# Designs tried in a protein design chat: VH-VL binders against Laminin subunit gamma-3 (Lamc3). Part 2

Target 1, 177 residues: Laminin subunit gamma-3 (Lamc3), of Mus musculus (Mouse) (q9r0b6r508to684)
Amino acid sequence: HIRSDFRHGAGGWQIRSMGVSKRPLQWSQSGLLLGLRGGEELSAPKKFLGDQRLSYGQPVILTLQVPPGGSPPPIQLRLEGAGLALSLRPSSLPSPQDTRQPRRVQLQFLLQETSEEAESPLPTFHFQRLLSNLTALSIWTSGQGPGHSGQVLLCEVQLTSAWPQRELAPPASWVET

## First folded at step 1 (VH-VL)

Design a10 (framework fv_adalimumab_6cr1)
Fold by ESMFold2-Fast, scan of step 1:
Structure a10 (fold): chain C 177 residues (1-177), chain A 125 residues (1-125), chain B 107 residues (1-107)
Amino acid sequence: as target 1 above (177 residues)
Amino acid sequence: EVQLVESGGGLVQPGRSLRLSCAASGFTFDDYAMHWVRQAPGKGLEWVSAISWDSGSIDYADSVEGRFTISRDNAKNSLYLQMNSLRAEDTAVYYCARGPDYYDSSGYLEWFDPWGQGTLVTVSS
Amino acid sequence: DIQMTQSPSSLSASVGDRVTITCRASQGISNYLAWYQQKPGKAPKLLIYAASTLQSGVPSRFSGSGSGTDFTLTISSLQPEDVATYYCQKYNSAPRTFGQGTKVEIK
């Protein structure tokens, strides 16, 4: 599996706008500040790129820390490879939460052509081709929403492969900080 | 041009109240958390209070908790600080300041830019 | 609460000198540290955030370094307009605590 836990730094992640790096990342051993503005995306380092076909049908898992009174912004993953691009929505949403406490939430993005994408799915052949030479993996938000918090931290990103297949992290109601 | 302008300071007796205002211009006010920071004459800076974009998250320094109330009116691009039960040690220049995040900037990862010019509050002895 | 201590409390240096101001947190704050410049009678101005990121429009002679508990603001070649009090500020958690300030004057 491939993982960024931000324990020792930003790990090569960059904020990009118009395809180039723009703003410095704010980091701690707890994570990166996920405060993306319009047109910005958080781009993965090289270790998440290249031949990722073993991740077909497996999730990309984002772990977020949300402060009291906050809500996670609408987050999407953007994948590019072999001249193709696709945006994925979370495959599952967190259970209803008590927003008065800090909390950890996990978002799961299933890497397949029929995941939570609202538009028509890519044919399997094209999606496999995309994964055979992944050139970008980016996190972006679909604009500001009511109750979004600029203090949401990205604590971990995991790209899972077919082996080993591991259980997902604790429920979204986990509030320990 | 991003600008913050404070008003409402003045001389007040101990135990009385004052309300400070901060008028914001040049940016989308309801995208940002806002802060009050004060500075006693000849002393350093002290953070006083913070409010998120939607007023859903509010924090106070221990020294003012229960006496001061921060509020905002997004329709008027204005931030307020209601100061009750004033003490001599509340004498300071009060600055309003913007948090950095484009979204709701509740929480702790906040530096301040820009700052207003400040308004002097003097609590007489 | 985490204490922020700056040193020195004041310094006098000549134009063109390299000036170093330090800030120490009593507990680890990662890189959640900002530096501000305040000229007499004026509001503070942000110089650096995230310990080492220079704010847009701030001269390149200013730089920040450090992580955890020990942080440094450096002015590589002091100019007359740099006469001011400089403050560090932690923002990893409430309260958003400032250091006591370092007054920089020219000899």
Scores: ipSAE 0.000, ipTM 0.476, lowest interface PAE 16.0, mean pLDDT 79

Design c01 (framework fv_concizumab)
Fold by ESMFold2-Fast, scan of step 1:
Structure c01 (fold): chain C 177 residues (1-177), chain A 120 residues (1-120), chain B 112 residues (1-112)
Amino acid sequence: as target 1 above (177 residues)
Amino acid sequence: EVQLVESGGGLVKPGGSLRLSCAASGFTFSSYAMSWVRQTPEKRLEWVATISGSGDYTYFPDSVQGRFTISRDNAKNSLYLQMNSLRAEDTAVYYCARGEYWDSYAFDIWGQGTTVTVSS
Amino acid sequence: DIVMTQTPLSLSVTPGQPASISCKSSQSLLHSDGKTYLNWYLQKPGQSPQLLIYEVSNRFSGVPDRFSGSGSGTDFTLKISRVEAEDVGVYYCMQGIHLPYTFGGGTKVEIK
């Protein structure tokens, strides 16, 4: 698996937008402050890019820390590769939680060409081509004003990989083995 | 054509306060992060503060955290630095700088600077 | 904080001769995005600093091709192939990878 846990810094993540300069990210030991303006995307470092075909059908998992009284913003994941682009929505939203406490929320984005989460579905061949040379993986929010998600922290991003068909998965745990 | 003009510098006693201003022209001010960078009498450059284009995010080094605040008024194309609890070591020429040049953490446009002297 | 060390403190160059300035960082300036965030600035006498080179080797708009930057990791060099009178001033390197942004101590270039 490929992950950014932000324990020691921003990990190469960058805010980008067409025609607007890149601005610095606000970081703490707890994560990146996720505050995006209209047209801005939070772009993944090189380790999330390249040949990601082993991630087909697997989730990209975002872990957020939401402050008391706050709510997760509407987040979408954008993928670009081989001249193609696709935007994905979370496979499911978390169930309601006690908003009086800070809380951690996980959002999962399934890397599939035909799902309810896909905004611009692609034929399987084209989606596999996109994953064979991923040139961008970005987080953005839709339908929000400036500063809407500013108090939410991005604590972890994980790109999940599957084992090859003929390769056995690792043992489930020490205890079970 | 693109210009940054600082003002508000002067002589202030230790423990005092001072507010610097920077007037921007010739570019879409709200589209850029803006910064303050100071130059000591020994000619060392020190980054002091950065503010996002929206004004929602501000960043400081430990040496000024809690004492300085950075703000902006995008309708007036103006940047500000409020300096409180000033110390002799804050004596410097303060430059307003456009905080980034796309795809780079660089200061691409600098003002002429305004001098702050903290002395009894 | 990342410490930036420049050498030499000053140098005097005969017009038309090359000049070389070194900058060393206390830790690598290579981001996981594959870019190295090292910039060079020039402050001419009586003027504000101006951007010369960004991301190690990219010349800023209007900067003559006699200026070149190189390096990787923690060791960086600014070279002027043929120093001219208008190149006099103090040169500073800067890292932009981590907050706080930090600058080198400067190298003063004078014409002999």
Scores: ipSAE 0.000, ipTM 0.459, lowest interface PAE 17.3, mean pLDDT 79

Design c02 (framework fv_concizumab)
Fold by ESMFold2-Fast, scan of step 1:
Structure c02 (fold): chain C 177 residues (1-177), chain A 121 residues (1-121), chain B 112 residues (1-112)
Amino acid sequence: as target 1 above (177 residues)
Amino acid sequence: EVQLVESGGGLVKPGGSLRLSCAASGFTFSDYYMSWVRQTPEKRLEWVATISSSGSYTYFPDSVQGRFTISRDNAKNSLYLQMNSLRAEDTAVYYCARDLYDSSGYEFDYWGQGTTVTVSS
Amino acid sequence: DIVMTQTPLSLSVTPGQPASISCKSSQSLLYSDGKTYLNWYLQKPGQSPQLLIYEVSSRFSGVPDRFSGSGSGTDFTLKISRVEAEDVGVYYCMQSIQLPWTFGGGTKVEIK
């Protein structure tokens, strides 16, 4: 699977506003600060892009570190490819914790066209086309939630694929005949 | 900082075998494809092997296919090249090079110091 | 295999003057993702190769802005706006659109 763990920096992730990068990311050894403003998206590096059809029906997993007593903001995953776009909501929400300590939570996004997972579902054919040449994978929030204000850290992003991914396909830069 | 240190080069006779090692430090070794690139006495650069971040996929040009094997030990941050049935044309400086970041990124963004392999009778 | 041809074979420049190196591929390096997979490397005397430019025109970390890459399809150029003593060495282009990866023959840059 494809993963960003932010151990060595922002890993190529960028804040984009309507397609234009405007602000530098704030990074720490604990993770990448999520402080998105209206119209901003956190955009994935190229390793998450390209032909991702083997990820159909598989989860994208976000690991967050939230402040004491806090909760994840309402996060959505936006996919673009083949001239199509789709926003996905988490397929499951983490259980609330009764603690004053910071905690790690995971959000899972199933890469499917279903109404439960998507704001505006696509026919399967169109979703497969989108995954065949993914041109953007972005994290955005539909609301900030009171008290959040950039204190949540993104610690890891995983894109899961059906095994074995890349068994017969070379990396994105490789073409074999 | 990223460091790659090769070892295992030497003088061998045609038909012989040699195993090269590369010790990596300064980055998360298990996230990167790794490669071997050689430089001939004429100073031509030739790619000779690539291994995926997990070690599950390996790639070779026809000139070494079936004779060379690439492997890695992610727990030890080490890369290996097993060379069998060596020929005079395999004489070169062999470089360990960091390749793609988990199937993306840039090819050969950092190189080791090189280790010399000489095949002669 | 894709053949990479570099010109000139060698180039002597006066310090502070510009230098230009050409690289031509036998096939287009444009991939279906819209990117062109052409890298440039510098090997200084006695040292290992180092990455200068990736994806035709993007400078690698720490590479001075006097280096620039351009081109499309099969014709690519590396330019050094003001050659300095530390820029001497052999420059190689490389394609990574298809296996096997192939390098140009190299262009030696010397100071007059």
Scores: ipSAE 0.000, ipTM 0.444, lowest interface PAE 22.6, mean pLDDT 80

Design c03 (framework fv_concizumab)
Fold by ESMFold2-Fast, scan of step 1:
Structure c03 (fold): chain C 177 residues (1-177), chain A 122 residues (1-122), chain B 112 residues (1-112)
Amino acid sequence: as target 1 above (177 residues)
Amino acid sequence: EVQLVESGGGLVKPGGSLRLSCAASGFTFSSYGMSWVRQTPEKRLEWVATISGYGGSTYFPDSVQGRFTISRDNAKNSLYLQMNSLRAEDTAVYYCAREYSSGWFEGYMDVWGQGTTVTVSS
Amino acid sequence: DIVMTQTPLSLSVTPGQPASISCKSSQSLLHSDGYTYLNWYLQKPGQSPQLLIYEVSNRFSGVPDRFSGSGSGTDFTLKISRVEAEDVGVYYCMQGTHYPLTFGGGTKVEIK
């Protein structure tokens, strides 16, 4: 699996505004300060990009550290590739937690063609094209609802791939039966 | 201050096409999902389309699916609704609106524009 | 689709008297994220709809405290403790829990 644990730095993650790199990240050994402002995305380094078809149906897992009294912002994961784009919401929500204590929260995003509760998903073929040449994987928030905190730390990002990894077979253009 | 200004409405014949625009100001446009909501001559409100902040996800009710397309240009702070194969039933005032939520998913629209009138008539 | 039913269709209120509007949904509006996305909008004559109450009971910024929302599941109420002339208009409930997003038919409030 591909992972950023931020133990030795920001690991190539960047804040971008509308796709352009903008401001420096605030880092500590505990993680990246997830203080995204309007129009900003936290963009993944190249190790998360490229051909990620083996990650189809597998989760992207974000681990956050939330301070006492805080709440994680409503986070979405944006994918872009082969001229296509799709935003994903968490596939599962964290269990209710005591907000009086600091806590770690995990969010899982399944890499699949349906996003949000809607009747108009991307067709599977188009989503597979997007994953065949992933050019962006970004974290952003959908708004500033009550309860989100500017002191939330991003501690880990993991992109899961199917195992074992196998070389793709060439097209079967020879068989006649 | 947050402002949304719609334009592009007009009179169009059945089967025709029309493109509506919404100019946003006073907030970071790309951070918010945006919606189109229409109000019929009978004063009923109908949700028409939603688009996510960077334009990656779009949603429609069955009544306009395949005929309408929502898009945005975040560099120009603009939202669009391309309306094709228009029907008499599409006659309405079309409002641009900004989505908002306390949770993980959009739950309401907090700011609305002034509306632009679309009339589909022979 | 979730059907939103408002009652009454219209009401005439003497200034200073209370008013109450009911909104019922065909399915529960409790979302899997734990929030209930039932919202109330007011459209004053000649104006765009404006948000009054979001997520059942939260007053939007600048909304007077005479407005209150309550309810759960499928049954919701908007109350105005003392109706004023500026409260004239059409009130709509709206659900954001399920796609497609749907609105109630509206309740017209007029001064008697």
Scores: ipSAE 0.000, ipTM 0.485, lowest interface PAE 13.9, mean pLDDT 80

Design c04 (framework fv_concizumab)
Fold by ESMFold2-Fast, scan of step 1:
Structure c04 (fold): chain C 177 residues (1-177), chain A 120 residues (1-120), chain B 112 residues (1-112)
Amino acid sequence: as target 1 above (177 residues)
Amino acid sequence: EVQLVESGGGLVKPGGSLRLSCAASGFTFSDYAMSWVRQTPEKRLEWVATISSGGSYTYFPDSVQGRFTISRDNAKNSLYLQMNSLRAEDTAVYYCAKSYGDYEWYFDLWGQGTTVTVSS
Amino acid sequence: DIVMTQTPLSLSVTPGQPASISCKSSQSLLDSDGKTYLNWYLQKPGQSPQLLIYEVSNRFSGVPDRFSGSGSGTDFTLKISRVEAEDVGVYYCMQGIQYPYTFGGGTKVEIK
């Protein structure tokens, strides 16, 4: 698995606007402040890029900390590679939670073909081609902006990979947690 | 010498298509995000599209999403707007505009504009 | 979408007198980075819009010091301390905090 847990800083993540490096991230021991304006994306460092075909059919998992009375903003994951681009919505919505207290929320983005893709759906061949040379992985908000998202913290990002030696691997359910 | 020059405007019927071009000179085109902003006959300004410096990211308002495509050719210092399924409400003067920098959210350089009229 | 409302729609000013234009947004333009993304543009007759003020109060290069911007949150003002003939045109505010970027309806400034 490739992971950013933000324990020791922003870990090479950058706010980008229109593909260009943007303002500094606000970091704390609790995570990155996910205060994105319209047109801004939070872009992954190089360790999430390159040949990620072992992640096909596996989730990207975002862990957020949401304040009392807050809600996670609508988040999309944008991927680019091999001349292709697409945006993914979460594979499932977060379950309803008690909004009176701060809470942790996980969003999962399944890296495979789906009718819920925000951009044109890609056939399996093209999706795997995109993952063969991933050039960008970014977190983007598709709706209303930083006024409600400014207090949400990004605590962890995980790019899940299948175990390379399948005959020796534990069941997939044990790899994720 | 620093300038943007639009072309490609004209008269089209509803449902038609049109492609606008913008030629940039006097600055390093590949360093800046570029946008299209239109001005209606009533003089309202409406943002239409933005493309990142490298061309990988594009943004549109809901009113043109799925109908308009923005693209760029950094080797030719050129910006394009492909407009499909045109409607009467797309009638406007279309300006290409340059962002000031990667930490600034404003348009510091505007072209002269090219007129698009959608009429039966 | 953030709605930007400008008042007045038009303003006739005696040369050398001050002018004031209001811009109000439907939600705060203050970002989590501490900056407020409100910009002002001027369109002179027959010309393209030009940047006048960015991020509430910063004059763009070449803009005379008789122009000043102020405000916070949702309420912003552009002031011209002494209106000159060359200041005639339509003034637009714009928010740059959120897509879609939105503009005010414009304020036409004319000389009496």
Scores: ipSAE 0.000, ipTM 0.475, lowest interface PAE 16.8, mean pLDDT 80

Design c05 (framework fv_concizumab)
Fold by ESMFold2-Fast, scan of step 1:
Structure c05 (fold): chain C 177 residues (1-177), chain A 122 residues (1-122), chain B 112 residues (1-112)
Amino acid sequence: as target 1 above (177 residues)
Amino acid sequence: EVQLVESGGGLVKPGGSLRLSCAASGFTFSSYWMSWVRQTPEKRLEWVATISGSGGSTYFPDSVQGRFTISRDNAKNSLYLQMNSLRAEDTAVYYCARLGYKSSWYEGMDVWGQGTTVTVSS
Amino acid sequence: DIVMTQTPLSLSVTPGQPASISCKSSQSLLHSDGKTYLNWYLQKPGQSPQLLIYEVSNRFSGVPDRFSGSGSGTDFTLKISRVEAEDVGVYYCMQATHLPFTFGGGTKVEIK
């Protein structure tokens, strides 16, 4: 699995607007302050990019820390690769926001091309191409939301990978004499 | 047929206790979040409690927190509401309701029982 | 707690005429997942509440297309394009974005 836990810093994440890096991130040992303005994206470092086909059908998991009275803005995950782009909505079942208590919220984004979580579904072939050379993975919002005010922290991002299946019997071609 | 049937309502004095039951049938009970909602004599609807499918998470409004507990027995397809330290303002018809999902999105309370009446008076 | 305000308190409609019910929340109902959990329920006389509309504008299974929901943020509307006799009852809006879940006070719809 590829992870950013923000325990030792921003870990190479950057705020971008129109593809250009704009303003510094605010970091604490609890996480990154998730205060995105309209048109801004929080862009992943290089370790989340490249050939991510092993993540097909697996979730990207975001962990947030929300204070009492706070609500995060709507969060979407944007993927770009091989000249293609796709925005995903959280695939986890909705749960009520208990704004009376500090809370840890976990959002899952399933990496699939034809699901209700996708804003614009792609043919399977094109989505596999996108994952074969991922050039951007970004967290963004619709540009509005009640949670734009408040101290919402991004605590962790995980890109989940399928574990390769162990082969029980070697192919006949590996038999030596 | 998907059904919810409540039982256990009755007349109690202030400070008393009651346990309500809800029997579910026609669906995979353990896969759904479940709620209790009450309707006052003035016809106001009030959410009372919600429990996750596994029973690992429970939620209440402040008005019943510490007095009411929600639980479930997935092997028996049953939901429960234990009501302690009852007050006159707890007088209501209590409904068991299922939190519905369609294509992994919350559909609201899509199935309701017929209700069971709780009267708290002295 | 999120306060849900419904107007009007009651509505008397001639059959075939349209009806409109307003629901306003004291805070935005937009969830961090991008959804707005505002639902509409109908309680017919002597019956339990039934789900009409979920997530602002989605009709629940079997609900006629004369019912429509709209709105965003704090301001929501339920419209019935042509009120029929079977639409008599009390309509409630409900928010499920924030705990505690809260309901509007209800709007009674009657036929003239």
Scores: ipSAE 0.000, ipTM 0.501, lowest interface PAE 13.7, mean pLDDT 80

Design c06 (framework fv_concizumab)
Fold by ESMFold2-Fast, scan of step 1:
Structure c06 (fold): chain C 177 residues (1-177), chain A 123 residues (1-123), chain B 112 residues (1-112)
Amino acid sequence: as target 1 above (177 residues)
Amino acid sequence: EVQLVESGGGLVKPGGSLRLSCAASGFTFSSYAMSWVRQTPEKRLEWVATISSSGSYIYFPDSVQGRFTISRDNAKNSLYLQMNSLRAEDTAVYYCARDYGSGSYWEDAFDIWGQGTTVTVSS
Amino acid sequence: DIVMTQTPLSLSVTPGQPASISCKSSQSLLYSDGKTYLNWYLQKPGQSPQLLIYEVSNRFSGVPDRFSGSGSGTDFTLKISRVEAEDVGVYYCMQGIHWPYTFGGGTKVEIK
């Protein structure tokens, strides 16, 4: 799995507006302040990019910390690669809560060609081509959330894969001749 | 009558930005995928971007990846192309074009073209 | 990317005589739906391109029947049976099977 937990900094994430980095992120030990303005996106570092085909059909999971009585803002995930760009909505939303304590909620985004507002799903091959050369993965909000939507923090982003990826050590018996 | 009218072209320095607009009339704009196609000073035609009828799907070539953004406003019957980090090779006449077909049934041809707007990237 | 090659680069035709333009693609334009995604456009002097033919041989609305398209796989031809003054311009082929869409380099048709 590929993850950013923000415990030691912003981890290479950047706010971008129209492709240009516009302003610094606000970071704390609890996470990144998720205060995106119109036209801004929170863009993932290189470790989330490249060949991500092993994540097909798997979720991208965002963990948010929401203030007491607040709600997560309407978040979308934007993917770009191989000449295609698309936006994904969460596959499920967390249940409403009315607690007086801050709470953590998770949003899951299935990496597949279907979305609730799409005219028709993309052919699977085209979506696989996008995942084979992922050039951008970004978090975007479509507006202000309801209720007490004060300081919402992004605490973790996880890109799930079906198979673990690791380099095998060279065989101990290998000898160059 | 079916018509597409582009605007927003001009002279810009390398690294600059321009936003092109296309006003559509005479047809149900929200039913059609729309594209931008440019023509170089040497008269070569190059596809720039396509956006689906709802705006959910955007297609573009590697040459403009990360620099250009296509968008649409169906309530205003308008198509846009935001161009950033412009280069000398982006100098061209930019045409707004309607994709032949509707919804998911594209013929992958451009049946209606606007008059074009000229973009010159020069120092 | 699919490369589209047009020949000739230009031709001069006496009014009323036929003209023929060739377009070759670097790979087959036949898709699994049984369609071949090859289009022809005409750009008259000082005007925007206009669609002449889509899917190899289908004339677009209002296009005169003196225009005909033919071909299969990677080799395509546009024919004008009887060239008229209004047919002057640059003709372009285009493939629509794969992104990025690509165009031929154009063939300029002039009257002698």
Scores: ipSAE 0.000, ipTM 0.503, lowest interface PAE 13.9, mean pLDDT 80

Design c07 (framework fv_concizumab)
Fold by ESMFold2-Fast, scan of step 1:
Structure c07 (fold): chain C 177 residues (1-177), chain A 123 residues (1-123), chain B 112 residues (1-112)
Amino acid sequence: as target 1 above (177 residues)
Amino acid sequence: EVQLVESGGGLVKPGGSLRLSCAASGFTFSEYAMSWVRQTPEKRLEWVATISGSGGYTYFPDSVQGRFTISRDNAKNSLYLQMNSLRAEDTAVYYCARSEYDILTGYHPFDYWGQGTTVTVSS
Amino acid sequence: DIVMTQTPLSLSVTPGQPASISCKSSQSLLHSDGKTYLNWYLQKPGQSPQLLIYYVSNRFSGVPDRFSGSGSGTDFTLKISRVEAEDVGVYYCMQSIDLPYTFGGGTKVEIK
């Protein structure tokens, strides 16, 4: 798996506004403090990019420390590649909280082209093309701009890969009799 | 010096409505969670509502859920409690209270309280 | 809801003598972060409640050394080593681990 656990710093993650401007991240040994505003997204470092076809149908897992109670700002994942873009909603939502203290939750984003979890769904062939040369993987929110109460701590990001499979195509010279 | 000053209390009939205000000074209001805590005539303390620093999250006990609304105006350093469908058991002194918040440690205990404003629900 | 039970209901203390107040919770107040979410407040006559001790044993700013908190899990104690006239009032324990926040019924401390 490809992983960022932020133990040694921000690990190359950057806040960008429409991919152009950068602003400083707040880091602690526990993770990145996220206060994403409208138009801002947190962009993944190079190790999450490139050929990610082995991750098709597998989750991107975000481990977050979220505010107690209420509903945290909705977090979405944006993918870009091969001139295509897709935004994904979590396929696994954190259970409701009734404690006063922030707690760690996991959000899972299945890397697939389903209409239930994707904005502007793509045909399977186009999604495979996007994953064949991923040029951006970003975290953003569609909710209100966060203040202190809207901040989340990003503790870990994991891009899950399927077990390697071997598919052997028959040689071009084979014919059926 | 942290100061919290409540106002808006009074006598109301059951089923009535009342709006309480709390004016804050001496700290950066938007960086703190704010709460209402009431004290009954029997001197029991009961938490009533909490609002996050941004106003994005609100919390209530079951006893007031759906009847009370907490809100804030950070530009005016003011906290509000709108109380609807008031009942005799809502009779109390209502205190405004402050809490630190941090994503690492959550909401801290109420550290500073106002002087209170009295609400009496009686026919 | 977590129920907080305080004993005694009231106590009378000769000035300079110690006082001890007990607080018991219906559930453990120990969180997985290692902290125990029990706090103590004092309400002096005619005044608003004020924070004395947070998270079992930490004195709030300006609180004299004569106040100390102890305990674990569900059983907690507030001690005043030498009660002074200004310590008169009602003491409340409060849990802040879960919603709703809940307070003990209070212990009234009076001078003999």
Scores: ipSAE 0.089, ipTM 0.639, lowest interface PAE 4.8, mean pLDDT 84

